# Designs tried in a protein design chat: miniprotein binders against Enhancer of translation termination 1 (ETT1). Part 14

Target 1, 377 residues: Enhancer of translation termination 1 (ETT1), of Yarrowia lipolytica (q6c872)
Amino acid sequence: MAKRPLGLNKANKSKKKKLDSAEKAEKAVAKEISPENDESAEPAPALTLDADEEDDMGQLESLYKNWTSSERDSPRILHGVVHECDSLLQKAKGEGLPARFHEIYAASLLDLAEFADKKKPVKKKKVKSDDVAPETSDMFVDAALERVETGLEQYPEDAGLLFVKSRALKQDIDEKMSAVSKEERKETAKKMISQLNKILEVFKLAQKHASTVTPAQLDVVEELIELSGALESVVKQSDISETTLVACEKFYNEILASEKDENTVKKAHRGVGTCKMIVADSLLDLLDDDDEDNDDTVELAKKNLKAAIEHFQKSETDEDGEFMVTLAETMIQYGNLFETESDDQKKWYGEAVKRLRQAQRLGVGKYDEMILELEDD
Below, E stands for the ipSAE of ESMFold2; O stands for the ipSAE of OpenDDE; V2 stands for 0.75 times the mean of E and O plus 0.25 times the DockQ between their complexes.

## First folded at step 3 (miniprotein)

Design t2 (from T2 with E35R Q36K Y39R M42R F46W L49M L53K)
Fold by ESMFold2-Fast, scan of step 3:
Structure t2 (fold): chain B 377 residues (1-377), chain A 82 residues (1-82)
Amino acid sequence: as target 1 above (377 residues)
Amino acid sequence: TSEEDQRIDELMQKLNELLDRIEQLAKEGDPETVRKLAREIRLLAWRLMRLSKHGSPEEVEELEQEIERLEKRIQELERKGE
């Protein structure tokens, strides 16, 4: 029996609490950066060459480019970007800031979530960024969502903001799923399916208004596929991943039809290949579950794996050892669908061996035993 | 996570052990059954490698249970051979 007295007067709206929390997180990040950076910069008595002091956005772009061009292993640059954003926001009093300002600010807050702890710190924040930060990853995601919505109120069709919104909404689902109890996991996952559908619509709208799409913006599509699989595993409904996969493959194919940037095209080919592999894997799982000999299902799986290999080969480079392993795995899976010791099986195992040997030469891993097994079969 | 990475490494080692065991079965067993088991092990290894890059703890746990079921099937076939 339950022995807790009921105090059911928790009528505060989650949205209002979330907005207040997000604003506090933005201010906390600004406070963490502002006095630290101001104290560091202030003793310098020299003129700093600022190419255009009147172009505040140009300075912000330069600072953000330092982050996007880096190995992204230190949050220091991100804290600098957020500090500059807060400074510009105060100077402008919320007026006249372009869509790009809100995009950079939201993206930087979202990236900072990766460096934050999932658990609440015990100590309240002082002004020591390197000791213990009181913000958690969920607070940074909430702050990013609030910032992107503020930008979208002014610029509702801005592709950059819509792409960041889709990424932030995906990360929000991850935070909510990781924070929920085992008992609430299935119910929370069911609610998150509705949010997943909203993310797909937001990404579709972003792509519609985009003149070009970067490889980084396409990362969201891969993350949506992974998220749909995770949600499907919790609720045990077979159509969630299938519906998401169809939508994501369509996004990639639209990129292949319109985009000219080689890196974006290669990423889209890898995306289509991954979609084809997932379809093939699902088809093969049906055979194992039913223990039936279904030649039509095997042939459909072969078609999908062959298409995956073709797309992967269009994105292959001699220096990407990890991707060579992925391609080799796909070739092995395809080879496994042919008769043992057939010419077709030997061909695809041979192609896989070439990629595994090259991956070993590049230092990715050791596959000697697998190579021997593939050559003996 | 580091804990999840360790678990995946342990499962990969188990799959390699299962491949060695079915190779012994190939010397005295039904070739068709051995072929199907080898294919199933290679597909599980591919899925596990994919999960090492992009998988959730729940997906790894589900795959671990599938690997355990496969190990029991191989063990039963080894017993029949004795």
Scores: ipSAE 0.000, ipTM 0.211, lowest interface PAE 18.6, mean pLDDT 75

Design t3 (from T2 with Q36R Y39K M42W L43R F46L L49F L53Y)
Fold by ESMFold2-Fast, scan of step 3:
Structure t3 (fold): chain B 377 residues (1-377), chain A 82 residues (1-82)
Amino acid sequence: as target 1 above (377 residues)
Amino acid sequence: TSEEDQRIDELMQKLNELLDRIEQLAKEGDPETVERLAKEIWRLALRLFRLSYHGSPEEVEELEQEIERLEKRIQELERKGE
């Protein structure tokens, strides 16, 4: 009947946040203490240029690769990429630059927004964004959108540019939502629903013209699902989450049908699993003591949760403790839909326990009380 | 945020209180109804736990409203006395 993991859930949350804060503080202290050991810790070991690339574009590609291959936690490489792009633009006088140039330039500007300060509360006299170098996150997003549109004017069907456009438009929604007052949130959210629909069409077009899709290019799909839920919670009277979920699941399924890159396929499986889990949660929310059809709803929820588990297992990685917790939670939800102490319930609780123990070994949190409750059946 | 974290902690405490109330109700009420309510509380607890890592203030508010509706259903069963 009552499993009572609530106390443990509260403790795990507190411990995780405390651990994250301690790790951040430790890294900051370590950086300050060891400045003299910079020779071996220099960015130079991570800054590798392809020996066969001597052309301007080949050098830009190698420099950008240093960013995409890194942990993406320092803006140093991005500033280098932008400087190289500015140099190439000056040298070419704006002529003969390929789609890939505009893609790298726009992506780098967009990624720099993550490291920039937020928009100033009070705006001075009206200033043209194109006349001023970006200083705030919204200015970098605007610059990225301007650059991607410049590229699309010359290369309207370029998949890479369309993927960057979808990511930049999503970031634009984030900037606008974070900048509005509490009183303006509902009206702003209603306007952002229209922009979200535009992003779905841009991503659909990008995928149509793509010969291959990287895991990074799929990141926006997960973010769109999360954003649609947040917008619907603010508006209260919208089916945007449902329509977005259907579109995003279709994007993932198209990857599963066509893509052969293992990392992209794993990410798509994780995406489908998340979509199925959200559907199951919505179905379970419909359960009411007054309804005779509860059994049909439960069976449909079981079907979706089982599909979610199967897709999650295909994307499972021994190193990803946070994902193991998500998989365990899905297994527990599925087990809860079976008869108490049944063989099926015991099986899925057992599978969940294995993932929780592994996540605990990886330092994600503490699940001792939850594991004990699940093992007691 | 600290305010959001406090609200989540308060909602977890409320779910624990509701579990205690349905255990008391099990002595007077329909066992099948009590089992369904316990499973619903468990589902809400898992959703709230997930929100504690990656939730928005609006999503927390929505879940708070679901918990309030569940509390009203339990209160109505308590009023019936069986």
Scores: ipSAE 0.000, ipTM 0.415, lowest interface PAE 11.1, mean pLDDT 77

Design t4 (from T2 with Q36E Y39W M42L L43E L49I R50E L53R; at its last look DockQ between E and O 0.02; V2 from the best seeds 0.00; counts 0 for: pae E 23.3 > 1.5, pTM E .734 < .8, placed apart)
Fold by ESMFold2, look of step 4:
Parts: sequence; structure tokens; C-alpha cells
Structure t4 (fold): chain B 377 residues (1-377), chain A 82 residues (1-82)
Amino acid sequence: as target 1 above (377 residues)
Amino acid sequence: TSEEDQRIDELMQKLNELLDRIEQLAKEGDPETVEELAWEILELAFRLIELSRHGSPEEVEELEQEIERLEKRIQELERKGE
């Protein structure tokens, strides 16, 4: 069984993530500058509320729309949204507020977590015991969870609240995983398996009560798949990861059976393909840990990789170079499971080379050396 | 649980004492190193608060070991500053 270098798109993503991290840091500095570059007096972040006779929710919706329609590179609008939410809570004493209020509040707190600094003390003296705790990313996530639960006590089946809850629970996992040392990741991942199952249940409830499937919902499912793969790589307990992947794949297949929007169908095909690829990776990891060849495991890995390629091909476009690399990588993995220099291996390496060349023409990566190695066979 | 609550309170008090010691180091030490230590104290304090709600004795013991390691680092820095 022949093995070829892997991780082409992962190497590109690592380089892209470093560039994106530097760009994100530059945007974070720009966000700090944006309030300073506003030469006009910064308006009060909240609407003045003297009585309950006005359409306070309409005003909140408009403010939140300003955030969602913005470039989202500064927390200024979010602070205004949260301040307005606090004002409405005070005026209503938390009674009579609609589910949408709680949804906006929790979603805004989650978005604020993105701007909070997890590694640096915000205010050392205020942390000690004199003032409120520093505003950290995990504190915003905890506040969002508390807010969404408060809303769900009144509106237990509200789809919007359930989607925000699934977001909050997922972000809670990210916060806990990023807060621990590499040595503690395995034990932390074991504790997070229960939260992954909870996120799946919340997502299923949201889908049950939703009238349509949106691209945002598909993004949540994609993130659940990625979390499942990450947790599996640390815990190495396939039953737990398989449960998540089976549920996500079932969701995508239901979309493929009933949905007609081409962009949604493409995302569903990519979702199924990703689920099958992760299963194959898990199976192949078992072989790497053992000395004995297991024909059943190899054959199951080949079946999953072939299915992944078929789904990926149905979602292929001439414009997405990063996906071309993903597909090529999958084809190389599949080709590696064939006998060295066999016609099947050469076929799949050839298909991968086609995609790598197309990706290069689109400016995605440099694969000349890899292409040479694949064509030598 | 009562013993766990007392242990958690003692660990929180220790973190507050470490924070006071970091403040003294900030007057004489490397600002970047002091900032890192203050951040670590903050994270441990929030983990203790979270643990007081639903933590196990094993998790409390793990945190105690981390706090002891941090205390040793602070002690080492205090020695170098003198």
C-alpha cells in the first residue's frame, strides 16, 4: 500500500490562518481606532425609554439590524444593542418580553465574546475583589447561556432561541478547549462529549420547530462536524464521534432528498462527503496504531473515501480553488489505498493532479513538486 | 461538598494573595511577564468559580496543583527581583 504526502490544503490553511490571524489582529486594532476616528460625539448606545407605549422591540430590531448588516469589525454597535437590551429589561422587569428579545440579547453577547481578550487581564485591580470581574470571552458565553435559558423558560420551543443556544453551547466548548494546556486536552475533550450531545439535541429541537433550512443552520452543522473530528482526534473513542457524524449526515441526506436550492444542495453534498472522510480517517488511524493489516477496515475506509469523492464531485465548481484542493487531497488518500503503480492508483492520482492544477490557476497554493511526484507513478 | 466548598474558598484566597504579590512585582519586574502571571491568576479564579457550581474533587485537586505551580513561579521571580 503506497503512501503519498498529505495535508496539502491543511498546510495552506495553516498559512492562511496565520495571515488571517494577523489580519484579524489588524482589524482588532482598527476596531479600537474606529471609535477614535469618529470625530462626532459618540451617540448614546441605547434608545431613550421613558414609557412602554413605544415600539421598543422595533427599535431594538433596527439597532440589531445595524450590527448584522455591518462589517462586524468593531463591538461598538454590539455595546449599543446590549445596552438597549439592559434598558428594556429594567423597564419591563424581565416580564412580557418576547422570545426575539432574548434571542437578540444572547446572540449579541455571543458576538461580543469574539472581541474579548482571553489571555490578557482586562483590569487587574478590578479582578481582585473591588469591582466586577473582567470581561472575558468565557464570561460573555456564560451570560449568553443564562439569557437563552431565561428565554427558553418562557418559550421552550422557540426556534430562534434554540439556534442561539446551540451556538452558545458550541462556543462554550471552544472556550473550554482553548483555556486548557495541551496536556489536559484529552480529559477536557472527554468532558465536552456530553456538551456535544447536548448541542445536537438543541439543534434537533430547533430544526423540528423551524419552517425552513437556512445557510446559517448549515454552518452550525458544519461546525458540529469539525468539533466531532477534533474531539475524536483527542479522545480516540469512535462511538461518540460516530453518533455525531451519523446525525449530521442524516440531516444532510434529508436536505438532499427534498431541497432544490443549488447552493444548499452543494453544501449538503460537501457535508456528507466530509462526514464520510472523517470516518475514513478514523478507520485509517486504527491501522496506523496496529501492525496487522485488517482487510475489513481497509475496505470500509475505501468505501467511505469513494463515497466522499462522489459527493464532493457533485458539489464541484470551477471557481472554488480551496475545495479543489480538498477534493484532490481526498483522491490522493483514496489512491494511497491501492497497490503501488496500479491502474487504479494512477487514475486517482491523475484526477487529483487535475484539481491541483486548477487550484494553482486560481491562485490557491503551489503544487508543482507534488504534481511531479504524483505523475511519476 | 462542605469540605470541597472550604477547599475552594481557601484556593480562592490563595489566588487573591498571589494577585497582591504580582502587584508588588509589577513595580520592580518585567511588565510582560507580570501581565502573563496576572492573566493566569484570572483564568484560575474563573475556573474555581465554575468548579464551585459542579466540579468534582478530582478537578479541584487538579486546580490546586496548577495554583501551586503558579505560586512557585511567582516565588522564583520574587527571588530574582531581590
Scores: ipSAE 0.000, ipTM 0.084, lowest interface PAE 23.3, mean pLDDT 70
Fold by OpenDDE base, look of step 4:
Structure t4 (fold): chain B 377 residues (1-377), chain A 82 residues (1-82)
Amino acid sequence: as target 1 above (377 residues)
Amino acid sequence: TSEEDQRIDELMQKLNELLDRIEQLAKEGDPETVEELAWEILELAFRLIELSRHGSPEEVEELEQEIERLEKRIQELERKGE
């Protein structure tokens, strides 16, 4: 009996046998007892998780918090979380579990996929029947999708489950792209676009139902922005990328409108800035040197780059040399949209040079040539 | 490492250059072939992003060789459109 890997327990959909039993309509005599309208609508007992179930979920939350607060360098704690999920699933017989259980379990399976071996493109090697197929990353992603879908069947509007579904659908793209043969790439890419649309729909639904944002939800939005930027770079003006960027920007702006911790606010400023930068880059990529109607596009690109810079400056730190480079590049791009040798161009190049020199002092890159070009103008 | 990150950035820039070249081909070329090449570039870009996070230098070198092969295919299409 091959032990199914921990976390890959397919809930046995108990086929409800339609018991066909045609048992006879016995004529139970309707005695007329006038039920008095006793108005005591006892409130439907709130499904108070039994005290034992609350303690079990509290233990799971504690284990998951220990994972999320760790350096995440070893799957050891994560295996403990998944083991507790499997234990709770068995104890509950797969029924009555809260949305948060399915969220933690699916998220933990996605985190386990990062430690798992990637599925190599199956060259037709005769897999001998008896080798227990190694647990591959794709198997954890598939198990996470199955888990989050099981949660969403019960809790279709749960924002936590919808965010984890968005992450799982993103990670399922990465798994499919890593495993695809050159001959199947076109067909996989077409499926990937369709899946990105699903991620967007799920993400928009998650955002609509989100009352609070977790760090894990921010990380999913960051990943969606990166995917959107990569798509926009490739599929210029894809309705998907624009719609993703708009959804992500709106999400970050909702965070910025909420009184949150300084780190969450800084991440949200970086996120909005990145969305604005990608939109500006996409607009600049549409510029045709022969088209006189470029002025409105250039002004819109300027507006987005300016907004990006303003958001990035609010998230800037004296120790983050890599981000100083990103900010400098955005300032250079903005400077490039001004008239050559204008006071505005010189100003933005001068602000970029300050950041590039600071990044160099922090040991991030070498920009001596770029600094010289920006100072000689 | 900063040198690996720079190599990844150079490869990403190369993929963007290849996209611009494909867009030029779209004006004169077979739309199905252009769409196919755009998808191959997308795939390489996503793989490159993934390698930026967790990739080995050997995996980056394999991807670079895939990009060079794609560039040669694009160059062969450009020469057929002339």
Scores: ipSAE 0.000, ipTM 0.242, lowest interface PAE 10.9, mean pLDDT 73
Fold by ESMFold2-Fast, scan of step 3:
Structure t4 (fold): chain B 377 residues (1-377), chain A 82 residues (1-82)
Amino acid sequence: as target 1 above (377 residues)
Amino acid sequence: TSEEDQRIDELMQKLNELLDRIEQLAKEGDPETVEELAWEILELAFRLIELSRHGSPEEVEELEQEIERLEKRIQELERKGE
């Protein structure tokens, strides 16, 4: 099930061997400069500011937390994190760095890709050196993949690294799809289907080895659902989204069965609800606008929308106005499937209005016209 | 067409029945198998709706046989109590 790309693995091994050689040379030089190893002052010189790996990791965690706690609107914090990672690599000379170091480094490189210039759709420029620092989004994604693989060589079952790998592989598909010409997009999309399947397996392994899952680690699942739809639209093959949606709903249900973190459980409920809503939307898209009697299809759509509402309600809080709008929209779709002016339709329109009014009170948006329409109908 | 419409309605009702039975199996355990079967039912429902618009009687018969095979698999799981 776990299989690495042969070409990438060979390239990483060559790069690692070169880095190990350079590091060994630096160690030899440092040791030669200090030939009196037996001096009493050598083991713990008072002038060294960051003596322990644990102290260094604490500083890195603090910097990274500033990023994850921020609005994520500026790459400045990420550049600081990457600079600190580079400093720790040089200080440690590639030895003794924990899985978390590689995870933070790779995640930060990946997040920097969102702030970098996109590679042009047609390849017009050739990189003269393999050692060039990342400047475009695809180069940052490549750097992130190399870093996560370096970490996985040392820590092959680390859940954090496997979660970052799934995100990096997803972003790699995005970069490849945006870089290729419009004429080559369909052929490239077909090749990306196998990579999508690999991402699903990587995420499955990450969950298997995880003792807990954060909401941020679960973000990629929603992105995989969206990606599968985009690839399906290009390739014109209907089973891609269906297969992905099955796997993703299973990932969310595994969280609901085992996870205790309230925020992650809330996100999983929202995820299942979204999966059910996508199913309902697909069913409704198949309904004929003509005289066709689609009662059974409508009932199946109702079952999925009702399940979506129940999952959404389990993740609802009075403070989350944006989510109240999502829930209200689902309730409106559900209400639309009942007879006009029936008690059931009035009930679900009423529930939707309640959420829309609360969302307005929280400053999320203005829904006065929609509320008036729902109450009049 | 009227006979085809009735046949399609009967098959869709059977799919809804199978979905209800799978929901009961989910409460008794084995969520992995249940999720796979639920999606197979959904895929068959999509195909049945498409056939109601663009299909032939022969294609409806083929889908009916596929639904019968699925029902047997669900019956076997119900028998095992898994």
Scores: ipSAE 0.005, ipTM 0.505, lowest interface PAE 10.0, mean pLDDT 77
ESMFold2 (binder alone), look of step 4: mean pLDDT 79; pTM 0.751

Design t5 (from T2 with Q36L Y39W M42E L43I L49E L53E)
Fold by ESMFold2-Fast, scan of step 3:
Structure t5 (fold): chain B 377 residues (1-377), chain A 82 residues (1-82)
Amino acid sequence: as target 1 above (377 residues)
Amino acid sequence: TSEEDQRIDELMQKLNELLDRIEQLAKEGDPETVELLAWEIEILAFRLERLSEHGSPEEVEELEQEIERLEKRIQELERKGE
């Protein structure tokens, strides 16, 4: 029914907001890392990062915090962070630098990949020069992986480095799949399945050694679900997405058992709900009106949709209109599995209508036609 | 069919046997690998349950081969620990 992907609109809105915020933060940070010689010159009234820490790592943390606290839509602050890391590496000659240094450096290189141009898929052999600064997304991902491995050689159990490694390995699959020719796509995807399993292992190890997990660190889990589906579609194996879904649901449930941060807990609930919804969608795709086993499939789909709704409701907020649409869609799918005009169907359609109306009030989209359809039966 | 149902029951019993074996591996060490194997067994159990409702003989045969590959991986890990 929808012609435009809601996720694209949300991503574009997030990117635009990040550009404005990150550019502003980057200008403030640039003044910190490149202080003007005229001490008597009055600083601009713009927000400036006050580095009250004397040590090099404290200054790097403050600089990186400007990036992580922004919408992350401008590469300028990241270039500043990388430049500072390069300077610290030259001074230390690789000695005495903590795990956090390697984590910030690798994470910044990895984040720069999303702002860089991708290589053409017809390039069969990459000419790699260790002395050349990264210019393309695959080069930034390679640099990030090299940096995180350097850190892990010294700090093999550092959770932060392991989280960055899992994210970098995921991006490495994306780059390799984008760079290969259409003729070699299936063979490349088969090779990437082993790397997908390695990502799951690295993320699990990161969780084990972490005292806390942030929403940003959980982003890779959501991306792994999407990636596994894409790989499965290319290789035509039936189990890759299913294996990944079970593993990702386990990761989310472990977070729910241990984490106290409200935003991380909400993200984990959304993750579990999404896993349940994908399972239900797969089950519903198997329905045949003439199949005698149809009732059992419908009941299993109902269980998964109900679980998805319950998890989604625990992560619901009055301000997230796009998520209200996702929840409403799940409620509609669930309602569709009940007898026409039953009390159960009316209940779930009614709950969906409430969310659609609120989403409209928040300016997410127009759902008047769908609301009428749900209300008049 | 009753023949396919019997095959599915036998495979489900095999998965339970593999769960017991990896639990023994967990006592010896390598908890990360054991946890991933447990998740893989959980997925296979889910697929078997689905096949009991909608499965073809071809799908049951494919899943049987996958379970056999998993058993071989577990056997190799058991060998390394002895």
Scores: ipSAE 0.000, ipTM 0.306, lowest interface PAE 13.6, mean pLDDT 76

Design t6 (from T2, 13 letters changed)
Fold by ESMFold2-Fast, scan of step 3:
Structure t6 (fold): chain B 377 residues (1-377), chain A 82 residues (1-82)
Amino acid sequence: as target 1 above (377 residues)
Amino acid sequence: TSEEDQRIRELMEKLYELLQRILQLAKEGDPETVLRLAFEIMELAYRLQELSEHGSPEEVEELEQEIERLEKRIQELERKGE
C-alpha cells in the first residue's frame, strides 16, 4: 500500500486537497474493483518490459509502457504506475523531478478516471445517509489537472504536459456535465462552451513546442468536435459546433502542412474528412421540399462530401475495416445526391461496395443486404 | 488435452497464490521490489494464457520451472521478513 509522500505533506492546502482526492479516488477504485473477485477471472496480463534497476525514470517509463502497450482494460497497471510516482516524490525530497515524471503521473491519474464511477447529480436530501460516497472519476480528473499544473510551473513549454492538460480539460467538461442536475444542465453547458476555445489553444501551444504530434494526442481535437455538438444540443444554439468545427478544421490543415509522421497525417486527413461530413449533414438537414434554393444546397453538400471522401481515401489502409465502413457510408451519402441510375451514382455505389466487401473480409461485419441494394439500383 | 488444460489451471492458481503472498509482503517490505514481482507474475500469466491456445507441453514445462523459481524467490523474501 502506498503511503503519503513527503512532497504531498509539503504542498499548499488547495494543491494538497486535490492530490489527496486523487489518492482517495485511487483507493476507492481499488476497493470497488477488489469486490469483483472472480476466482476464475485473472487480471488482464500485460507484457512486462525490462527496466534499468538503478535508473528511477527508466523504471517508471518501463512501467508506464506496460500500460500503453496493453489492452488498457485493467486499472491495476495504472495503480502500479501511480505508486511508483509516489515513491519517486518521496525520494526527491524537494529536488526537481523531470517534466516526463509529471506527464506520466498526470496521464495515469486521468486514465484511472475511466475506471471510476461518474459523479451523479446530487440534490439536497431531507435526510442524509451516514455512508460516505466513494470517490468518483471527477476526483481523478481534478488530481490530473493539479499534477499537470505542478509540472507546468517548472516546465511551462513542455509539449507532453500541455497535451495531457488539453485532454484533462476536455474530460473535466465531461465530468461537470455528468454531475449537473437536469435543471442546471443548460446553464452549465453555456459556461462550458467558453472552455472549448481555451482547450484548443492549449493543444495548439503543445503542438508549437512539440517536435511531432502522435495520432493519440490528435484525438483531443476529434473529441472537442463531438463535445461541441453535445453542448449545442443541450443549449439549443446552432453556432457552437460550427465555431468549434471551423477552428478544428483549420488546426487539422495546419497539421497537414507541417507534420511528417505518416500516422498523424492520416489521422489529420480523417479529421478534415469528418469536419466536411458534419458540414454536409447540416446542409442536407436544411433541405425543404418547397425551397427553390435546394439545388444550391445540394451542390454545396456534394462539394463537402467529395472533399470528405478525398481526405478519407488519403487515410485509408487495407487493414482498417472499421474505417472502410465509415468511408463506404460517406460514399453512399454522396451517391444518393446524384440522379437515380446515373453514371456518377453507379460509380460511388461501386466504390462503397468495394469497401464493404473489404470490411467483411477483415471480419468487421456482414453487409450482404446493403451490397445487394447498392448493386441492384 | 484435458490433462494439459488441468496443468495450465493449476499453474494459474499457483500464480494467484503467489500474488496474494507478495501483497502481504507489501505491507512489511520494499514496495518497489513487491511491485516488480507483481509485474513478473502478470507477465507469466500472459504467457500461460498464450500457451493455453498454442503451446506445447515442453513450453508449459519451461514456464512451470520459471514459476517454481519465482516461488523460491518469494519464499526467501518471506523468510527474511521473519
Scores: ipSAE 0.000, ipTM 0.079, lowest interface PAE 27.7, mean pLDDT 75

